# Designs tried in a protein design chat: VHH binders against FERM domain-containing protein 4A (FRMD4A). Part 13

Target 1, 303 residues: FERM domain-containing protein 4A (FRMD4A), of Homo sapiens (Human) (q9p2q2r20to322)
Amino acid sequence: RRCQVHLLDDRKLELLVQPKLLAKELLDLVASHFNLKEKEYFGIAFTDETGHLNWLQLDRRVLEHDFPKKSGPVVLYFCVRFYIESISYLKDNATIELFFLNAKSCIYKELIDVDSEVVFELASYILQEAKGDFSSNEVVRSDLKKLPALPTQALKEHPSLAYCEDRVIEHYKKLNGQTRGQAIVNYMSIVESLPTYGVHYYAVKDKQGIPWWLGLSYKGIFQYDYHDKVKPRKIFQWRQLENLYFREKKFSVEVHDPRRASVTRRTFGHSGIAVHTWYACPALIKSIWAMAISQHQFYLDRK

## First folded at step 1 (VHH)

Design h06 (framework vhh_7qbe_3)
Fold by ESMFold2-Fast, scan of step 1:
Structure h06 (fold): chain B 303 residues (1-303), chain A 121 residues (1-121)
Amino acid sequence: as target 1 above (303 residues)
Amino acid sequence: QLQLVESGGGLVQAGGSLRLSCTASGRTFSMGWFRQGPGKEREFVASISGSGGSTYYADSVKGRFTISRDNAKNTLYLQMNSLKSEDTAVYYCAAEIFDYWGSDESEYDYWGKGTRVTVSS
């Protein structure tokens, strides 16, 4: 089966995938193109028939996954799956480069919500990393047309493209003398501090049918108001989780609730466990389950 | 004004080794090697990021060729081992301005004139 793997540097690999090829072998092949040793942070993603992002399970065959029925090649995406507090914890420059490319892609594609003034500062670091020191306003305006540095929403929130370019120029002039590596570190420091960084969001409903965002990350499970992805309404750290389970249309977590251990006589014998349940279509529940188990394992491996 | 000059090409027997160099007249970011064999279109060989921390290779050369760079000298290298007759080509050095290394020749902004490598059977 023809497959097309989109790489973080805008390259595409056209591959003929044989039925026996394991997802881990495909990841190894892609990683070899970057001389990447620290593969544990990365995955290969695809969009299912419902439009939701799914990830290849490394111990399964590539073609055992539920790809949408479309003419043409199976489209796959190599990207960061497991995020960390800071790139300063990474060992190799190849890993740092790929985290930087992943972050730039996420900002540009508006997968990470960010204030437009912060976008302009981030764009200045992209220019410093790619081109070095500021030379002229004309060169910057030309480069910004070629580089995926300014997302559409940031451009729409301001009076003109020229205004946005001028803000980037102001930030860029302040970076004079920074090395490529310093620009990457400064870019990542800002992106890593963003509230939505490293969180995989899923649209779910509670038992009353109220919509919520369920966020999965290396830190735990977060429940967000449907109109506010920034401040979670509930936080479930991995260390608090007693059990995780799912059924066709629901995903549940069992958490230790110390307050329930001291319950009244009416609840005498209670286990001190609280259960939280969210609902979605079966395909999305499977995606949530796979991500939750993977994020929890990543947490345990780093503990 | 950026100029790229390749060197190190020559005649070598199958199974032999050769190292190509490419010297840039100024600062470069990501760079790559491309080749064009007799009667063939130009094809990608290998690329390297501006920092040298990331590399990419065509399947045909993976495990035999190594791309590297010395930024202090503005020089790119291609170490070619276990050479085959199919490796006979003119090898071109290329540089691009956005540090997005890749296999698409249209992404590269600056090109050298090439250095010839002939591998005898």
Scores: ipSAE 0.000, ipTM 0.092, lowest interface PAE 23.2, mean pLDDT 84

Design h07 (framework vhh_lunsekimig_d3)
Fold by ESMFold2-Fast, scan of step 1:
Structure h07 (fold): chain B 303 residues (1-303), chain A 123 residues (1-123)
Amino acid sequence: as target 1 above (303 residues)
Amino acid sequence: EVQLVESGGGVVQPGGSLRLSCAASGFTVSSNYLYWYRQAAGIERELIASITSGGSTNYVDSVKGRFTISRDNSENTMYLQMNSLRAEDTGLYYCATLEYDYSGWEDVHFDYWGQGTLVTVSS
């Protein structure tokens, strides 16, 4: 079957995927195009019929996933799946460049929440990486039209495009003499500090039907108010999780609760474990489960 | 030639404060990515705080709200203000700048490191 793998560097791989091809083999093929050694941070994603991002299971065949019933090729995306605290832990130049390209895409597509003033500083590093030192205001304004540096929301929050361009120019002028690598590292150090960086969000409901965001990351599981993806209401670090469960329409976590453990008489027979449960359609629950176990395994592998 | 010199370490009681400094020569602190690493007994070396050329800061979860990284561009010096110190903060603190060369970046976390300054939190 025809598959089209969108790469982080604007390239597309047109492939005829045979029924026996494992997702791991496809990832290996994509990684070879970048001479990528540190493959453990990356995955291949696709959007389902509801518009939600899903990930290929590496031990399964590519064509055994629930792709949308659309004409044309199966559309797949090579991108970062497993994030880390700092780019300083990455050793391969290809890994660092791909994290940078992934981050630029996430900021431009507004998948990461970022203040517009921070966006202007980030845009200056994109210019430094792509074009080198500042030369003139006219060149910058021309380049900003070609590079995916300024997301639409940042442009809407200010009096004019010219204002936004002038703010970027101010930051860019300060960067003279920085290498491409220094610009990438400066960009990534800002992006990795953002609260939403590395969090996979899923729309869920509690037992009472109240909507929440459930966030899954290298740090753990987070519960957010539906209108605030930035500051979590509940934090479940991986080290605090005793168990994970899922059923058709629900996902549950068991967390060590020291308050309950301290009330032995009233909690006779209890181990001080609290259970938290969220609800969603079966397809989304399966996606949450797959991401949760993958993030937890990534956490354990790094210990 | 790039040089980093740490100072300000010492012995302090739990709950106390220390201010570490990193004096730079051969480059400008206002234009570089700068960070602090910590090597503690029984713990692998870890990145604890960083600051970009634009002034954006990042911290490891265990020090957030307690430690503050800053720069003084006139003194060409970076600082780490450490408050509410705990026994687990004991260790060697290293100042570093990350150089990334697309042509051959390897072991970059060792590039342009200082000598380290010892912090001991003990009663």
Scores: ipSAE 0.000, ipTM 0.372, lowest interface PAE 11.1, mean pLDDT 82

Design h08 (framework vhh_etentamig_d1)
Fold by ESMFold2-Fast, scan of step 1:
Order: C-alpha cells, then structure tokens, then sequence
Structure h08 (fold): chain B 303 residues (1-303), chain A 125 residues (1-125)
C-alpha cells in the first residue's frame, strides 16, 4: 500500500508499505532520516474518518489501523507525541531540533494558542535560526512570505501585514549575534511556557450533555470549559489516579478524594475515591483511552 | 456594504486637542483590527495608529506616540482617536480603515481593505 509520511522539515517520504510492516519499524525508518536516537518522544499520526488525529500503535502492523477510505496514498505525520517540561532534559541536538520544528508547525497551524505580540517575537527567532542576523527590511519581508512564521489569526488581529512585518523586524534587530542554537533555545523557552503546550485535546460531554474539552499530557488529565482551552477547571495528576476505565461511549477516571475517605460506614462506605466520567462516540473514546494509557506509561517511565 | 464614516475634524491651534470618531457598519466590527491613516496636502498616506479587534492591543507611529490615543467601543461599532498636543505637521485628512486581508490583494498602496471618506484636521495659528 502506498503511504506518504510528512516529516517535520517539510519533506515527504513516499513508501510502499508491506502488510507485515510494524509501526515501530516505520518509526525507526523515519527516525533514521534525522539521526534521531531519542525516539520515545515521537509518534506517527493519521487523521481518521471523523477528522480526528490518531496515532499508530507501535506493536501493531501499520496497515491494521483504521485509515480513511480514499483514493491515493495513506497520509501519515511524523511529530512529537510526548512532551516534557523543558528541552534542557533532552540529550541530543537532533531531538532538540525536531521539538523546535514541531513547535513551529503547531504555532503556525494554530494548534497552540498564542498572543499575537508573542507570535511576532517567536517569528524573529525563526528568522534568526533560518537566516542568521538581520540584514534589511526588504529581505525580512520577502522571507516572511516564504516561511510559515505568521499564523492567519495574528495577521487578522492587526491593522496591516506591513505592521506585523515591522513588529517582527523590531524583535529581529535585537537578536543580532545569536547562534542558531541560542535562537532555538529562546524560541522553545517561550513556547514551553504556554498553557496549551503539550496538551492533546478531545471534545467530550459530561453526563448532563454539557460539552467540555478533555486534555491529556505528561502531567495528567485536564478538564476545560468548551470555550476556554487555557485554564483547566479540573486537574487530575497521574499520581492521584487510582484507575482508568473505558466502555463503548464513556471514559472514566478514579481519583483519590480525602473528603470521601472521611465519610465511611462499617457496612457500606466509600474508599476515598471519586469517579469522573466523560462521553463521546466509540472511536473517540478509544483514541482517548489509547492516549491516556500512553501518556501514563510515559509518566511512569520518567518517574 | 462595508461603510466607515469619520467625524470630529476641524481647525485647531497648535497645542490643542481634537477627538475623531469613526462609525462602522456592514461587517462584524469586533472581528477586525482598525487603523487611522492620514494624508497631508501633497503627500502620500501615512499610517498613524492601530487597534486590535478586542481593543486589547494598541499601536502608534513614532510621530504621534505619547500624543495620540486610539480606542474603540465594540458595543457601538465606533473607533476613536484622541489627539493631544497637536502640531502644524499633524494637518491632514484622517481616514478610518478596516484591516486588509493579505491573501486577496496588493499591499503597495494602503494595506487596508476599506477606507472611509475622511475628516479634515487643520492645525494652524
């Protein structure tokens, strides 16, 4: 089967995937193109029939996943799946570079929510990394048209394209003399501080049918108001979770609750555990479960 | 159907103040950044000030910074420019401008999607 793997550096790998190929082996092939040794942070994603992002299960065959029934190649994306507190914990420059490329893609595609003034500063680090020191206003304006540095929302929020370019130029002039590596570190320091960085969001409903966002990350499980992905309403750290359950249309977590532990009866009592449940279609519940188990395992491996 | 109508211009002495208003209609006002652009006699257009759709961010040309204040009232679909410490060089027709969609046209002239009819500000002793 023809498969096209989109890489973080805008390249594509065209592959004829045989029925026996494991997802783990495909990840190894992709990683070899970047001299990447720290593969544990990365995955290969695809969009399902519902338009939701899914991830290949490394111990399963690539072609045993539920791809959309379309003419043409299966489209796959190599990207970061497991985020961490800081790139300072990464060992290899190759890993750091791929986190940087992933972050740039996420900012440009508006998958991470960012204030537009911060976007202009981030764009200046992109220019410093890609082109070195500022040379002229005309070169910057030309480069910004070619580089995916300014997301559409930032452009819409300001009076003109020229205004946005001028703000980037002012930030860029201040960076004179920074190395490529310093620009990457400074970019990532800003992006890592953003509240939505490293969170995988899923649209769910509670028992009353009220819509919520459920966020999954290396830190735990988060519940957000449907109109605010930034400030969580509930936080469930991995260390607080006693158990995880899923059924056809629901995902549940058991969390330690000291209040309930103090309210017990000899013959019928509570174990000090509170249960929180969210609802979605079966395909999305399976995706949530797979991500939750993977994020929890990642947490345990680093504990 | 996009309409922008400026008002508040007039003759003032150097050091004086004026407040300009722009009434907007035909689009969702709060979704767009707005600007003030001026054109002095015999000169090209000069961008003066801009404000984000929410009103949370404001921007000024160096020539007016510290003297002019841009603001908006999204409940009234109205843009304002408070001009203090006016100078002879501030003499111009002032235009209200809706943000320009960069994918759809040329940025060589105005960088703005729509401009109003303008309001004349004359600073003279």
Amino acid sequence: as target 1 above (303 residues)
Amino acid sequence: EVQLLESGGGLVQPGGSLRLSCAASGFTFSDYAMSWVRQAPGKGPEWVSGISGSGGSTYYADSVKGRFTISRDNSKNTLYLQMNSLRAEDTAVYYCAKSYEWDTGSFEVTYFDYRGQGTLVTVSS
Scores: ipSAE 0.000, ipTM 0.095, lowest interface PAE 24.1, mean pLDDT 82

Design i01 (framework vhh_sonelokimab_d1)
Fold by ESMFold2-Fast, scan of step 1:
Structure i01 (fold): chain B 303 residues (1-303), chain A 125 residues (1-125)
Amino acid sequence: as target 1 above (303 residues)
Amino acid sequence: DVQLVESGGGLVQPGGSLRLSCAASGRTFSSYAVGWFRQAPGKEREFIGAISGSGGSTYYAVSEKGRFTISRDNSKNTLYLQMNSLRPEDTAVYYCAADYWLEDSGYSESEYDYWGQGTLVTVSS
């Protein structure tokens, strides 16, 4: 079947995927285009029939996944799946470059919540990385039309495009003499500090039917108010987790909290254990479970 | 293609200073980014600092507290590490490394294609 893999550098790979091709083999093929050795941070994403974002399971065949029943090629996205505290932990320049391209894409597509003033500063680093030192206001305005640096929401929050461009120019003038690598490091330092960076969000409900966001990341599991994805209401670090469970419509975690004394019917003799449960449709619960297990394994592999 | 030879290591008293040199032989030294790494007994090799081919960019490990300065002289094909206020914990074998395709922020050991043999620095009374 025809598949189209969108790469982080705006290229597309058009492939005829055979029924027996494993997802790990497709990831290897994509990685070869970047001379990428540190594949453990990356995945291949797609939207399922319910419209939710899913990830290929590396030990499964590509075509065994629940792709939407649409005409045309299967659309797949090569991107970062497993985030880390800092790119300073990465070994290869190819990996660093791809994290930078992934971050730029996430900011531009408005997948990460960021203030417009921060966007203008980030855009100045994109210009420094792509074009070097500031030369003139006119050149910057021309370059900003060609580079995916300013997301639509940031542009809508201000009186004019010229205002936004002038703010970027002000930041950009301060960067004279910075190298491409310095611009990447400075860009990533800002993006890595953003509260929503590296969090995979899922819409869930509690036992009372109240809607929440459940966030999964390298740090653990987070519960957010449905109207605020930035500040978590509950934080479950991976080191605190005793067990993870799922059933058709629910996902549960057991956590160890030494500050609390709790007794459950089936944990007699264990103090400080609490159970938290969230509800969603079966397809979404399976997606949450797959991401939770993968993020937990990633945590264990790096511990 | 490029060969690297470290020199300047030796015994230094705590609080002392030492300058290490790394002599590169071969063509186009200015095309290589060069870094310093060290390996203390029983520890993994750690990054100290790197400098771009032109010398326009320098990168340091955040733990170095400004005691170490990296520089290069492309006319002499030589890289330097100036080490000040040395401590017993700085005792290690110091390596220089070079990478032809390194982007400006190469702080990973795996990015470097060419390595010297190392020079021992002992900080002891």
Scores: ipSAE 0.000, ipTM 0.080, lowest interface PAE 25.8, mean pLDDT 82

Design i02 (framework vhh_sonelokimab_d1)
Fold by ESMFold2-Fast, scan of step 1:
Structure i02 (fold): chain B 303 residues (1-303), chain A 124 residues (1-124)
Amino acid sequence: as target 1 above (303 residues)
Amino acid sequence: DVQLVESGGGLVQPGGSLRLSCAASGRTFSSYAVGWFRQAPGKEREFIGAISWSGGSTYYAVSEKGRFTISRDNSKNTLYLQMNSLRPEDTAVYYCAAEEFYGDWSLPSEYDYWGQGTLVTVSS
């Protein structure tokens, strides 16, 4: 089967995937293109028939996943699946480079919520990393047309392209003398501090049919108002979770009663346990479950 | 696709104030930058001010800074222009406009959707 793996460095890997190829073998193949050893942070994603993002299960065959019914090649995306507090915990420069490329992609594709003034500062670090020190306004304007530095929403937030370019130039002039590595570290320091960084969002409903966002990350499970992905309304850290389970159309978590979280006395049995349930279509519930189990395992492996 | 309808125009004395409203219909209004333009008799359309899709950024023509304030309420699909210290030379038909794509907010040619206009007359 023809497959197209989008790499973080703008390349596409064209492959004829054999029926017996395991997802972990495909990940190994992609990793070899980057001399990547720290593969545990990465995954291969695809969009299902309903438009929801799914991830290949590493112990399963690539072609055993529910790809959209299309005659063209299967489109796959190599990207970060498991985020961490800081790139300072990463051992290899190859891993750091890929986290940087992943972050740039997420910002450019508007997958991370970022204030436009922060985008302009981030764009200056992209220029410093790619081109070195500021030389002239004209060179910057030319380079910004070639680099995926300014997302459309940031451009739409301001009166003109020239205005946005001038803001980037102001930030860029301040970076004179920074090395490529320093620019990456400074870029990642800003991105890692963003509230939505590292969170996988799923559209769900509660028992009353009220829409919510359910966020999954290495820190736990978060519930957000449908209009606000930044400030969680409920936080379920992995250490608080007693059990996870799912049914065809629902996903549930069991936690210590949140109202008793600050008390020094434990409530025994079911009287001290609260159950929170969310609803979605069966395909989305399976995706939520797979991500929740994977994020929890990632948390346990790092503890 | 969005439709725009201006209201709030009328006759006002020099030094007076008016608040114009622009009501939008269509699901895309909250995704667009929107602006106010005016056209005086015998002149081309001139830019007054614009506001980003989110309401987080505003931009004004240099000559109108401090006298006019633009705001929006996406929950009501409405754009506002507060005009203070009005002068006879502010007499014009005032238009609201929405852009479908990012562009230079000061250029009428960058806007895809226009209202029919509301007349503001500043006279004794």
Scores: ipSAE 0.229, ipTM 0.677, lowest interface PAE 4.4, mean pLDDT 88

Design i03 (framework vhh_7qbe_3)
Fold by ESMFold2-Fast, scan of step 1:
Structure i03 (fold): chain B 303 residues (1-303), chain A 121 residues (1-121)
Amino acid sequence: as target 1 above (303 residues)
Amino acid sequence: QLQLVESGGGLVQAGGSLRLSCTASGRTFSMGWFRQGPGKEREFVASISGSGGSTYYADSVKGRFTISRDNAKNTLYLQMNSLKSEDTAVYYCAADLWDEYGTLEADYDYWGKGTRVTVSS
């Protein structure tokens, strides 16, 4: 089966995937193109029929996943799955550069919510990393046409493209003398501080049918008001979680110390333990479960 | 409100069989059996959907226990075969108003008082 793997540096690998190829073997093949040693932070994703992001299970065959029923190659994406507090914890420059490329892609595709003024500052670091020091206004405007640095929403919030370019130029002039590595570190420092950075969001409902966002990250599980992905209403840190459970349409967490946990369902014979449950369609519950156990294992491996 | 009454518990020898019943005072949807052995926390045993069309079992009882229901009699059953000493526990009947089988205590709003099963070696 023809597969196309989109890499973080805008390259794509076109492969004829054999029926027995495991997802972990495909990840190894992609990682080899970057001389990437720290593979544990990365995964291979695809978009399902409903437009939701899913991830290949590394111990399963690539072609045993539920891809959209359309003609042409299976489209796959190599990207960061497991985020961390800071790139300063990463050992290799190759890993750092891939986190930077991933962050740029997430900002540009509007997967990470960010204020437009911050976008202009981030764009100046993209220019410093790619082109070095500021030379002229005309060169910057030319370069911004070639670089995916300004997302559509930021452009729509301001009077003109020229206004946005002028704001980027103002920031860029202040960066004179910064090295490529310094620009990457400064870019990532800003992005890592954003509230939605590193959170995987899923639309769920509680037992009463009220809609919520469930956020999964290296920090734990968060419940958000359906109209506010920034400020969580309930926080379940990994260290507080005793167990994770799932059924066909249910995902549940078992937490210790209910004084810090959210309002939960009743339990019997378990003083100090509370259970919280969310509901979604079976396909989404499977995605939530896979992400939750993977994020929890990632947390334990770093503990 | 809704009452669940278990029956059929008792003393049985290892390798033997026993059938538990749970009668509800009214209509129920998803139902399940849980058990609590001496010095252990309560654990899931089996669950069944409101129609009886879907069943789920804990790995420790799969192939030995069978859950079933008779909705005309508002009664849930647990057929226990090839009993082992580790099956010794108080068995609890549980019911929910949702027509989705559950495996957690928190999935069920109504509970019986339990019936004791003792398996001798």
Scores: ipSAE 0.000, ipTM 0.107, lowest interface PAE 19.7, mean pLDDT 84

Design i04 (framework vhh_etentamig_d1)
Fold by ESMFold2-Fast, scan of step 1:
Structure i04 (fold): chain B 303 residues (1-303), chain A 124 residues (1-124)
Amino acid sequence: as target 1 above (303 residues)
Amino acid sequence: EVQLLESGGGLVQPGGSLRLSCAASGFTFSSYAMSWVRQAPGKGPEWVSGISGSGGSTYYADSVKGRFTISRDNSKNTLYLQMNSLRAEDTAVYYCAKDWGEYYDSSLEAFDYRGQGTLVTVSS
């Protein structure tokens, strides 16, 4: 079956995937195109029929996943799945480069919540990395048309495109003399400090039907108001979790909380344990469970 | 194919004890949480107890807490329910149920594999 793997450097791999090909073999093939040794941070994602991002399970065959019933090739995305607190913990320049490309893509596709003024500063580092030192206003305006540096929402929030370009130029002029590597490090330092960086979000509901965002990352599980993905209302660090469990339409976590008298179902007999439950369709619950187990295992492997 | 076979049910007098067993086959037993579910005559199903795949975590309905003990022997692919201080209201068909994954979920809405059941009658 025809598959297109979108790479982080804007290339696409056109492949005829055989039924026997394992997802880990496909990841190895993609990694070879970047001379990537540190594969443990990366995955291959696809969008299901409901529009939700899912990830290939490395020990299973590529074609044994629930792809949309669309005509044409299967669309796959090579990207960062497991985030870390800083790229300074990465060993290889190839890994650092890919984290940078992934971050640029996430900002441009509006997958990370970013203030527009921060976007303009980030765009200046993209220019410094790609083009070197500032030369002229005209060259910058031309380059910004070719580089995916300014997300659509940032452009819509300001008086004109020229205003946005001028803000980028102001930041860019301050970067004279920085190397490609310095620009990448400075870009990543800003992105890594953003509250939404490295969090996988899932739309869920509580028992009353109230919508929430459930966030999964290397730090733990977070619960957010549906209208605010930035400031979590509850934080469940991996070290605090006693158990995780799920059923067709629900995902539950048990947290050790000796200070709280829990009134949630099935807490009698588990003094000091609070249970938190969220609801979603079966396919989404399965995705949440798979991500939660993977993020927890990643946490344990780095502990 | 998943197969669950319950045994150990019977007639017992109030205050007595009974031990139920469930023999499991067709899946990796230690990788799945297991539950006991009962259905009294003319009533809907009621979840009784659950145990994680490793046996490290156990859960009980308020109606049986302190009287029933769930356990498992992963080397024998067998689930157990030790029932003490039995009451007339414990009279039901008891079913062994396989969960979706290693950790227990008390929801009866999700698809699971359930055995044929074993009848427990508590009467003088």
Scores: ipSAE 0.000, ipTM 0.094, lowest interface PAE 22.4, mean pLDDT 83

Design i05 (framework vhh_7uia_1)
Fold by ESMFold2-Fast, scan of step 1:
Structure i05 (fold): chain B 303 residues (1-303), chain A 124 residues (1-124)
Amino acid sequence: as target 1 above (303 residues)
Amino acid sequence: QLQLVETGGGLVKPGGSLRLSCVVSGFTFSSYAMAWVRQAPGKELEWVSSISGSGGSTYYEDSVKGRFTISTDNAKNTLYLQMSSLKPEDTAVYYCAREDYFWDTSGELYMDVWGQGTQVTVSS
């Protein structure tokens, strides 16, 4: 089967995947193109029939996954799956480079919520990393047309492209003398501090049919208002979780809640454990379950 | 197909007794808590009683404590509600329901499978 793996540096790998190839072996092949040793942070993603992002299970065959039924190559994406508090914990420059490329892509594709003023500062570090020191306003305006540094939403929030460019120039002028590596570290320091960084979001509903975002990360499980991915309404740290469950259309977590030790007419249980449940189609619930188990295992492996 | 069928309702005088039965098909009790929920004429649904999937824990609405007993017969896939000392206020359509094993910290119970209901009338 023809597969096309999109890499973080805008390259594409065209592959003829054999039925027996394991996802782990495909990840190894992709990693070899970057001389990447720290593979544990990365995965290979694909979009399913519902348009939702899914991830290859490393111990399964690549072609055993539920790809959209269409002619042409299977489209796959090599990217960061498991995030950490800081790139300072990474050992290799190759890993740091890929986290930077991943972060730039996430910001540009608007997968990470960020204030437009912060976007302009981030764009200045992209310029410093790619082009070195500020030289002239004209060069910056030309470079911003070639680099994916300014997401569409940031451009829409301001009166003109020239305004956005001028803000980037103000930040860029302050970076004179920074090395490529220093620009990467400074960029990542800002991105890592963003509330939505490293969170995998899933559109779910509660029992009343109210839409919510369910966020899964190395820190735990978060519930967000459907119109605001930034500040969670509920936080479930991995250490607080007693159990995880899923059914065809349900995903549930059991948390320790000492306030709920007593039985009431509407509350079931006498052990001080509370249960939270979210609903979605079966395919999405399966994806949520796989991500939750993987993030929890990543948490356990690191503590 | 998942199905819950209630029987045993009827007309009874105040102070009398009735036993409601709910025959379950398509799943086993070991995986789910079961509940009895009632609806009086012109009023909202009211939770009456629940039993855990293992049968080890039972819960009751305050107004029925000491008068009603919930139980299961796993061999017959049947849920029961034994009602005694019935009052006119107990007049309602009684539904058996499969409790969503999951509930939130708001204290609400979520039911995902319902029976058709059985009428209980307590009147002189």
Scores: ipSAE 0.000, ipTM 0.119, lowest interface PAE 16.8, mean pLDDT 82

Design i06 (framework vhh_lunsekimig_d3)
Fold by ESMFold2-Fast, scan of step 1:
Structure i06 (fold): chain B 303 residues (1-303), chain A 122 residues (1-122)
Amino acid sequence: as target 1 above (303 residues)
Amino acid sequence: EVQLVESGGGVVQPGGSLRLSCAASGFTFSSYALYWYRQAAGIERELIASIYSGGSTNYVDSVKGRFTISRDNSENTMYLQMNSLRAEDTGLYYCAADEYTWSGDTFEYDYWGQGTLVTVSS
């Protein structure tokens, strides 16, 4: 069965996957193409029949996952699944390079919410990393047509493409003398500071049927107003979570409730556990559960 | 053990030519950007030429048209072909690789050569 793994550097691996191949073995194969040792941050994703992003479970066989029933190869994506506070915690240059490529892809595909002016500054670092110092306006305009640096939404928010290119040129001229590594670090410092960086968002409803975004990351579980993915309305840090539950159409968390905490600080353990529940279709609930368990395990492994 | 080793420096007359080499070991050469820096007496070290992993190049204005940077990924070596040399080209020439480590409080380009001396004299 033919599978096509899309890599972070825009290359594709064409593979004939055997029924017994484990997802962890496929991850190892992909990682070998990058000489990648720090594999714990990465996963292999696919889109299910409902259009939702799912991830291969490393201890399961690749072909035991619920892929869309269509002709042609199974389409898979190698990308960052587990984010961290800063690339400063990464040990290998290969890992840093892949985090940079992943961040560029997320910005370009509009998976991270970012202001257009910030996009123009980020594009200047992409040019510095790929091409070195600014040489001429003409060269920049040519390079921007070939590099995935400017998302469509950013282009539509401004009077013309020339305006957007001119803004990038202004930023790029200021970077003269920066090396490739410095450009990557400066790019990542900006991206890592964005509120939506590293958060996996899921559309859910509460018991009253009100729509919300549920965000899952290395920091915990966040609940957002449906029209604002930036400022969370509720924050559930991993250390506060007692249990996670799921049923066919619901996902629940048990957390320490400050309102029910003992009046005396000298108590052993906290009293007062609150349950928070969200609803979605069964396929999405399974995706939320899998991501929550994986993010929590990642948190424990770094503890 | 990571090393960058420059060679090819020497004494030449104005208008002469030299080819500098930078031999690299201990890291994945083909994925790195590489640089030539020059340190002249009484002048701060300056970047004179760059070559990126994809092969694109940049030069400081004073050497454009006279110097050519190139790389051979199969030999893990970077070159600087210097033509039409002038007295002001005299200095120590260093190669550098875009190798970085980030510990949360420092950002460093850790791989530099020891330098090779170029003297242009009448």
Scores: ipSAE 0.000, ipTM 0.114, lowest interface PAE 21.4, mean pLDDT 82

